# VH-VL binders against Uncharacterized protein C1F7.10, part 18

Target 1, 238 residues: Uncharacterized protein C1F7.10, of Schizosaccharomyces pombe (q09921)
Amino acid sequence: MIRILVINPNSTVQMTESVKSVLDDCTPPNVQLEYLTCPPEGPKAIECVSDGVRSAAVLMKYFEDHPPQVDAFLVSCYSDHPLVTTLRETYRKPCTGIMQASILTALSLGRKVSVVTTTKRYEPLLTDGIHAMGISDSVFAGIASTGLAPLELDSKPRAEVDALLARTALRAVNEMGADVICLGCAGMTHMAHVLEKAVGPNIPIIDGTKAGVELLASLVRMNLFTSKQGVYQAVGSD
Key: E = the ipSAE of ESMFold2; O = the ipSAE of OpenDDE; V2 = 0.75 times the mean of E and O plus 0.25 times the DockQ between their complexes.

## First folded at step 9 (VH-VL; framework fv_olinvacimab)

Design C1 (from B2 with light chain K30R S31T; at its last look DockQ between E and O 0.60; V2 from the best seeds 0.00; counts 0 for: pae E 6.8 > 2)
Fold by ESMFold2, look of step 9:
Structure C1 (fold): chain C 238 residues (1-238), chain A 124 residues (1-124), chain B 107 residues (1-107)
Amino acid sequence: as target 1 above (238 residues)
Amino acid sequence: QMQLVQSGAEVKKPGASVKLSCKASGYTFTSYWMHWVRQAPGQRLEWMGEIDPSGGSTNYNEKFKSRVTITVDKSASTAYMELSSLRSEDTAVYYCARGGYDFWSQYLTPLDYWGQGTLVTVSS
Amino acid sequence: NFMLTQPPSVSVSPGKTARITCRGDNIGSRTVHWYQQRPGQAPVLVMYYDSDRPSGIPERFSGSNSGNTATLTISGVEAGDEADYYCQVWDSSSDHVFGTGTKVTVL
């Protein structure tokens, strides 16, 4: 039984429950998922780099006091979150985030990956995060969003938002040259359905939460581990 | 459609407690945080605290932390704020307001909807 | 002690532009929201995330935030814009604070 800790790095329990509801319907065989919400002293959302830093600090302190008994770690935040590299530095066990897992999965399936998000506010941060992985524009088609502000998304009828998402996905494919799409959010099954219907059966749509679980499970099955030579060498290790 | 309806005005003596209610309708109560904000006559708005109705987690302004308790009744879609050891300075209009984590935007929402306010008068 | 300071009042003629400032140390690194409060009424959200308008707020309302100053700008001011305006910072910390408030008077 492969135990994977799914970490919501913000302190909002509803986000953890949303991710859990998605994964409960598709948990791989012989995998047990455990869920952790960042303790209350952590930020309620990860909106900038400093939120990520605060989140990671709170969680690493929590793990000092509650050593994790799991086989792998998944950081459930679609961002360049520093907890991923901090966990890799601290533990030998495999660790990834849902953004990283989605991009790696996409590059196994297509030539040009695009990330589809809801609001335009995510585009610069996600672009920077993907470039920080060493992913160049030779294989990255860019971020596509609806162009809506956050409360505009909340105030519009769902059918209107779905139509905008569908058009956004078609722009990613037809104008930006993507042949594979990643969902730029965590735990949103409805968005996946909208995009699949819009772009048709020849474009894979990748949910980073599902991809992250499967990737980590495969790494554990292969008896692989986080490198302990170089940057991820554990502090104070032998 | 969406409503936050607050309990009626209160008159209290110094040293007493007051418990105000805020009944929500027109949205999923447990999907949004509830906040309490007060305003003394002619003065600025002052945030008192918040509650996540799904788990009951609270966060309070340090000024009020020893005297304020925020709770919810999920089955009644109602939030409560209790302020103890009342002083004349606590005479104010008390508002509830919703906010929360928007899954689509993945941002904390502002206080996008407010109750009508409840006047609490602390006598003398 | 984090403080958000606003001018107590701004007078503006109908059709002109009102600018309401909100000062705080490094406020440009935070998200700023704005509320309008008419006499005897609850506040109403008129700007959020520095520069985004809620539905139903006209385009003549705009916002900016950089450095130590956030600004709510109302162009083409109408008599109905006469109200108190409050800025607010809210980012999941103990800095849940409102500004001191600005009375906008349309003369």
Scores: ipSAE 0.079, ipTM 0.646, lowest interface PAE 6.8, mean pLDDT 87
Fold by OpenDDE, look of step 9:
Structure C1 (fold): chain C 238 residues (1-238), chain A 124 residues (1-124), chain B 107 residues (1-107)
Amino acid sequence: as target 1 above (238 residues)
Amino acid sequence: QMQLVQSGAEVKKPGASVKLSCKASGYTFTSYWMHWVRQAPGQRLEWMGEIDPSGGSTNYNEKFKSRVTITVDKSASTAYMELSSLRSEDTAVYYCARGGYDFWSQYLTPLDYWGQGTLVTVSS
Amino acid sequence: NFMLTQPPSVSVSPGKTARITCRGDNIGSRTVHWYQQRPGQAPVLVMYYDSDRPSGIPERFSGSNSGNTATLTISGVEAGDEADYYCQVWDSSSDHVFGTGTKVTVL
């Protein structure tokens, strides 16, 4: 049995439940998922870099007091979250974030990757995170935002929201040249279907949470571990 | 469509307690956090606390933590706020307001719907 | 404690542009929301996530946020825009934080 700890770096339990709703029904064979919500000392929601740092610190402290008994870590935040790097530094166990997992998975399937997200506000942050992976613009098509405001997801008619999602997906493919699309957040199964319907059967749509679980499971099965030579060589025996 | 209806005005003496209600309608009550915000006469808005109706989890402003209790009745789609050891300074209009988080960004959403407010007067 | 500072008042003539500032340390890295409160009424969300308008809010309202200052801009000010305006953010140490409020008077 492969044990993967799915970490919500936010201290909001509802966000954990959202992720669970996606993964519980599609957990691979011989994989057991455990879920951790950031302790209440952490931010309820990560809205800036400093929130990420605080979140990471709180969680690392938590792990000191509660040593993890798992085979891998999935950080369930679609961002370049510092917890990913910190866990890789601290432990030998494989660790990835859902953004990283989605991008790497995408690059296994195509040559131009786009991320679909909601507001334009997130475009610089996501772009920077992806570039931080060493991903060049030669394979990164860019971020396609729907222009939807967060509250509009609930206030606008579903048909209108779906139409906007469809248009955004088509823009990613037809204008940005994407041949693979990543969802810019966890738990967007419904959204994935809308995108799939819009762009057709030739464009893979990737959910980073699912991709992360599968990637980590594969790494564990291969008996692979985080490199302890170089950037992650800092002390950590497990 | 979506509404928050609060209980009526209250007059209390110092040292007493008050419990206000906020009935929600037009949306799934357990899918959003309920917040309480107050405003003293001529003063700014002041966040008091919040509750997750789904599990009953609460967070309070440190200023009120020792005196405030927020609860819900899921069956009635109603949130409550009880403030004890009332002082004259607690004279204010108290609002309930809906909040939550964005599914896409996982950022906290603003307080997008507010109750009409309840005036609480504390006087000897 | 994280604090948001607003000017106490802004006066503007009808048809002109009002700018309401909200200052906080590195506020540009946060998401800012704005509420309008007319006399005797409950607050109403008029701007969120720095620059997004809720349904029903006219395009005359716009928002920006960078550095240490967020700004709510009201162009073509009307008499009905006279109200108190509050900025708001979430802070890990202070939870939901409101600004000091700005009274907009339409002359």
Scores: ipSAE 0.190, ipTM 0.733, lowest interface PAE 2.2, mean pLDDT 91
ESMFold2 (binder alone), look of step 9: mean pLDDT 90; pTM 0.934

Design C2 (from B2 with heavy chain S57Y; at its last look DockQ between E and O 0.03; V2 from the best seeds 0.00; counts 0 for: pae O 10.5 > 2, placed apart)
Fold by ESMFold2, look of step 9:
Structure C2 (fold): chain C 238 residues (1-238), chain A 124 residues (1-124), chain B 107 residues (1-107)
Amino acid sequence: as target 1 above (238 residues)
Amino acid sequence: QMQLVQSGAEVKKPGASVKLSCKASGYTFTSYWMHWVRQAPGQRLEWMGEIDPSGGYTNYNEKFKSRVTITVDKSASTAYMELSSLRSEDTAVYYCARGGYDFWSQYLTPLDYWGQGTLVTVSS
Amino acid sequence: NFMLTQPPSVSVSPGKTARITCRGDNIGSKSVHWYQQRPGQAPVLVMYYDSDRPSGIPERFSGSNSGNTATLTISGVEAGDEADYYCQVWDSSSDHVFGTGTKVTVL
């Protein structure tokens, strides 16, 4: 039985519950998911680089006091969160984040990937995070967003938001040249449905939480581990 | 027609407690957090704490943490704030305000709707 | 403790532009929200996430945030804009912090 720790790096319990509700219905065979919310002393949201640093520090201290008994780690935050590399530095077990897993999966399937999301506010940080993986614009079509302000999205009927997301996905394909799409939000499987209907059967739509779980499960099944040569040579607490 | 309707003004003596209410209508009560913010005469707004009604999780401003308790009654769509060991400097208008976590942006929301305020006067 | 400092007052003639500043260390890395409070009334959200305008707020309200200063700008000022204005951020160490407040006087 492969045990994967799904980590919400902020302290907001509602976010953990939303990810759990998505994954509990689609857990792979012989995989057991465990969920962790960042302890209360950590940030309740990750809104800037320093929040991510504080989040990672709190969680690494938590793991020192509560050694994880799992086979792999999934960081459930669609960002370049420093917890991913910190866990890799600390443990041999496989570790990835949902942003990273979605992009790697996409590039196994298509030539040019776009991330579809709701607001424009995150485009620079997400773009920087994807570029930090060494992913160039030759295979990355960019971030496509609805362009609506966050409270404006919250006030609209769901059908209207769905229509905007569908048009955004079509723009990513028809105007930005994407042939594969990643969902730019954590645990939004229902929105994958909307995008699939909009862009048709020839464009893969990737949910990073599902992709992350499956990728980690496959790495464990292959008996693979985080490299301890070079950058990640700092081994865990053993 | 979203509304946050707060309980009426209170006059208290030092050392007493006060419990204020904030009744919400026109939205799903458990989908948003409820905040309490106070304003002493002529002073700035001061955040006291918040509650997530769905799970009952609270966060308090460290300044008030030992004296404040925020609770909810989900069936009545009502939040409460109790402040104990009152002092004269606790004389202020106390507001409830709606906020929360925006799952789309993954950021905290601003306080987008406020109650009318409740004056609490602490005097000998 | 994260601190937000505003000028105590700003005077502006009708039709001119009022600029209300909110200073904090590296406030440009945070999401800044702005509230308008008329005398005896509850605050009303007038700007959020630095520059997003809530429904019902006129286009003459705008916001910016960079470095150590966030600014709420009210162009074409009207008598009805006379109020106290507060900036606010969430900071992961200090939680919700409000600015010192600015009284805008239209004269």
Scores: ipSAE 0.599, ipTM 0.852, lowest interface PAE 2.5, mean pLDDT 90
Fold by OpenDDE, look of step 9:
Structure C2 (fold): chain C 238 residues (1-238), chain A 124 residues (1-124), chain B 107 residues (1-107)
Amino acid sequence: as target 1 above (238 residues)
Amino acid sequence: QMQLVQSGAEVKKPGASVKLSCKASGYTFTSYWMHWVRQAPGQRLEWMGEIDPSGGYTNYNEKFKSRVTITVDKSASTAYMELSSLRSEDTAVYYCARGGYDFWSQYLTPLDYWGQGTLVTVSS
Amino acid sequence: NFMLTQPPSVSVSPGKTARITCRGDNIGSKSVHWYQQRPGQAPVLVMYYDSDRPSGIPERFSGSNSGNTATLTISGVEAGDEADYYCQVWDSSSDHVFGTGTKVTVL
């Protein structure tokens, strides 16, 4: 049995439950998912870089008191979240974020990847994160934002949200030249069908949460581990 | 539908031990953490500890750690709480309560179902 | 040793609004739950994650949480609302922590 800890770096339990409701129905064979919500000392919702830093610190402290007994870590925040790097440094166990997982998966399926996200504020942040992966603009089409705040995905009328998602997805394909789309928000995992309907059957839509689970499971099955030579060479407990 | 039924009232002498039971029904017993909370007469609720029935993992209030033991019988869907070295100040109503479904985030979840409570009286 | 402080008592006339406060350091960053305990009964969850109502809890009950104070608000107070109310949070240093409790009396 492969045990993967799905970490919600936000201190909002409802976000964890949302992800859980989706993943529990599509968990790979011989994989057990465990879920962790950031302790209350962390931000309710990550909206900036400093929130990410604070979240990572809170979670690492939590792990000191509650040592993780899993085979891999999935950070359920679509960003270059510092917790990913910190976990890779601290442990030998495979670790990835849903952004990284979605991009790597997308590159296995197409040659021009776009990310559909919520607020425009995230565009430069996500772009930098993707560039930090070594992904060049030759294969990265860019970020397409809906203009909605993350919480508005749930609070605005469904019809309005769907229309915006569809429009944004079409923009990614028709204007940005994307042949693969990644969902750029964990909260969008249940909305993939809206994008699929809009762009047609020839454009894969990647859910980073699902992609992350599959990637990590494969890494564990291959008995692979985070490199302890180089950037992550710091001594860890596991 | 979901119920927690606790054992009956207890009368103990100082220095003795008491073991209470809490039988769960109406839900998957191993999917939720079980908590124990007590309340002395006219006093506030006081969390004592919790257990994950699936693996037996426990956390205790530091105040009671040396005297309290929480266990489960999965086959009977029953949780137990044993308190040793009883003192007069341990006189209270003891409640079991169901916690969250999530193994890691259960600390952030509310106690959504409670037993009826068990009165424990400690007197000479 | 994280602590939650509540006023010992709140008195309110029928039909009026009762506000029960729960104070703790940076409690606004935490998820606060509320429990109602009527005389001689077990506690009942009446509010969770600051402002969410369990099924069966009237809309008269609402919750908020910011800064150092969480508040349970009961509008249109009825005789049946007379009870002790406890706030509760989880803290990494103290695990589950209950407030000192507030007795709501309906005059």
Scores: ipSAE 0.008, ipTM 0.502, lowest interface PAE 10.5, mean pLDDT 90
ESMFold2 (binder alone), look of step 9: mean pLDDT 90; pTM 0.930

Design C3 (from B2 with heavy chain S54K L111F; at its last look DockQ between E and O 0.03; V2 from the best seeds 0.00; counts 0 for: pae O 5.6 > 2, placed apart)
Fold by ESMFold2, look of step 9:
Structure C3 (fold): chain C 238 residues (1-238), chain A 124 residues (1-124), chain B 107 residues (1-107)
Amino acid sequence: as target 1 above (238 residues)
Amino acid sequence: QMQLVQSGAEVKKPGASVKLSCKASGYTFTSYWMHWVRQAPGQRLEWMGEIDPKGGSTNYNEKFKSRVTITVDKSASTAYMELSSLRSEDTAVYYCARGGYDFWSQYLTPFDYWGQGTLVTVSS
Amino acid sequence: NFMLTQPPSVSVSPGKTARITCRGDNIGSKSVHWYQQRPGQAPVLVMYYDSDRPSGIPERFSGSNSGNTATLTISGVEAGDEADYYCQVWDSSSDHVFGTGTKVTVL
C-alpha cells in the first residue's frame, strides 16, 4: 500500500475537504491518501511569497514534532510553494506540488502548455513559479484568466460561468497557441469537463491534484527517491 | 437572493454583555465564513473575528479576543456574536459580513455581502 | 500591526476623475479590496483583488496596486458616488485590516 500525504499548506480546512472530494473518486489502486491541513498558526491562504514561507515554517516544525510515516508527499497548492523543496531537502521520499506535477505531465503530452485560471492576480506568481522550473516560453503559452469573481460563482447561472470558462480555454488554444491545458486551481473537477467540451477531444486537460498523486505513486513503484546529492543533501546527522 | 439580516438595536449599560444575531439566506450557509466588523461613530471599519460555520472554528482579533465569542446555529443558518464587559467605547454599528476562501482564485474572498448593521449603544 | 492609510477626503467635480489612494508597506504583495459606504448604510464591495470589478459596479470604477500604494479610480464621477471609501487587505500577521477611510465629496 503506497501511502501519500496530501498537504494543504494553508490552514483553511475547506480547501483540504475540496481536494479530498476530488481524489476520493480517483485514487489509484494500492494507494492510500492521508490528508493534512496546516496547523492554525499558519496562514489561512497563500497569497504572496511571504505567506508561503510562513506556511512552510509552520509545517516543518510540525513534522519535527510529528515525523511523517508515509511513502511520498504532495503539496496541494497551485503555486511555487517552498514546502516542496523543503520536504525534498529533509526527506529521501518523493515530493512534488500540484503546479509542478501538472506542468511536467502537460509537457509529456503537448508542445505548448497554458494554465487556465480565474483571476489576473494569480498570473505573475504562477508565471514566475513556472519559469523557476526552467520552463521557458518556448513551451509555455502563458496564463489565461477567466475574470470570474467570487460573487459570480454563487449568483450567476451555471451556463454563464461555463461559457466564460469555455471562451478562456478557446483563447488559450486558438490565440495563445496551447495544445495542452493545466487547471490553475484545485478541487474543481467540473471545470475540467467544461474545458474539455469547449476545446474538443484533441486537447488534454490536466488536473494537477490527480496528476500529482499518479506521479508520486509511479515514483514509489519504480523505487525512486529524492536525490541526496547536492541541493537536496540531507541536513545534519552525526 | 442572498440576505444577511441582523438583530435589532441594543442599549446596554457598561459591564453588561450583548449578543447579536445574523441570519443568512440565499446561499449555502456552511460554504462561507461569517465575519463580524464594527464601526464606532466617525471611525474606520474594524474586524472583530470570524467563524467557519461547518466546523465551528473561530479566529479573533487580539484586541477583542478576551471579550468576544462568535458562534453559529447551522440549522437556523444564523451566526451570533457576543461581546462582554461592555464599555462606552464599544458604542458602534456592528456588521456581519460573508467571507471565506475562494476556490476559483485560491485567495481569501473579499467581504462580498454585508448585513444591515446593528447599533449597540453603551450608556451609563 | 499592518497599517493602511488613506487621505481623509477627496473633492471632485461631476464628470471628473477621483483617485483614492491606500498606502501600506509592501501593499503590492497583498490583495486589495475596496468598499463604498454611503451615510447610514452598510459597506458595498466595489473592487477586489486589486482590479477586479464585481457584477453591477460600473466600468468607471477601476483599481491598481503596486509597491506601497493601491488606488481606486472613479472616472466620470456622479453625485451618487459621494460616499466614504475604505481599502482592505488580509495580512497573515495582522489578519483583516481596513484603511483609515476617504470621504469623496462631489461638488
Scores: ipSAE 0.558, ipTM 0.838, lowest interface PAE 2.8, mean pLDDT 89
Fold by OpenDDE, look of step 9:
Structure C3 (fold): chain C 238 residues (1-238), chain A 124 residues (1-124), chain B 107 residues (1-107)
Amino acid sequence: as target 1 above (238 residues)
Amino acid sequence: QMQLVQSGAEVKKPGASVKLSCKASGYTFTSYWMHWVRQAPGQRLEWMGEIDPKGGSTNYNEKFKSRVTITVDKSASTAYMELSSLRSEDTAVYYCARGGYDFWSQYLTPFDYWGQGTLVTVSS
Amino acid sequence: NFMLTQPPSVSVSPGKTARITCRGDNIGSKSVHWYQQRPGQAPVLVMYYDSDRPSGIPERFSGSNSGNTATLTISGVEAGDEADYYCQVWDSSSDHVFGTGTKVTVL
């Protein structure tokens, strides 16, 4: 049995449940998912770099008191979240974020990847994160944002949200030239069908949460581990 | 549809023990943690402890840890709470309540279904 | 020893709005749940994760949480809303913590 800890770096439990509702129905064989919500000392919702840093610190402290007993870590925040690098440094266990997982998966399926996300504020942040992966603009079409705030996805009328998602997805394809779309928000995982309907059957829609689970499971099955030579050479407990 | 049915009222003397039951129906018993909460007359709700029916893991309120034992019978979809060394101040209505189904976040989830309550009276 | 403090009572006329507060240190960073308990009955979940309503709970019920105060708001109060209301959170040091309770009386 492969045990993967799905970490919600936000302190909002509802977000964890949203992710859980999606993953529980599509968990790979011989994989057990465990879910962790950031302790309440962390931010309700990560909306900036400082929120990410604070979230990472809170969670790392939590792990000191509650040593993780899993085979891999999935950070369920679509960003270059500092918790990913910190966990890789601290542990030998495979670790990835849903952004990284989605991008790598997308590049296996197409040659021009776009990310559909919520707030425009995330566009430069996500762009930098993707560039930090070594992904060039030759294969990265860019970020398309809906203009919504992360929590507005749950508060606005469904029809309005769906319309915005559809329009944004079409923009990614028709204007930005994307042939693969990544969902740029964990909260948007349940809306993949809206995007699929909008852009048609020829464009894959990647859920980074699902992609992350599959990637991590494969890494664990291959008995692979985070490199302890180089940037992550710091010795951890696990 | 989903119901928690508790055992009947109890009358005990100081120093005695009481064991209450809570039978669950309408949902997968092992998918949710079961909690016990009590309420003395005219007082606030007070969390006593919880159990994971799947593996039997328990957590208790420090106030009751030395006197309370929570168990389950999975085959009967029933949770139990035993309180020993009863005192007059233990006179209360005791509730079972379903909690979250997420292993890590279950502490932060609401109690969405409650039993009807069981009155325990402790008197000389 | 995390604590939640509620006003002991709130009186409101039918059709008016009742606001029940729940105070705790940095409670805004926690998820707050609310329970309604009518006389002689078991508690019923009426609000969870600060502002989400369970199925069957009227839209008259709403919730908010920020800073050190969470609030349950009942608009268009009806006679059937007369009950005790309890806020609840989880705290790493105290586990599940209930508020002191507020008795809402409909005048």
Scores: ipSAE 0.025, ipTM 0.552, lowest interface PAE 5.6, mean pLDDT 91
ESMFold2 (binder alone), look of step 9: mean pLDDT 91; pTM 0.923

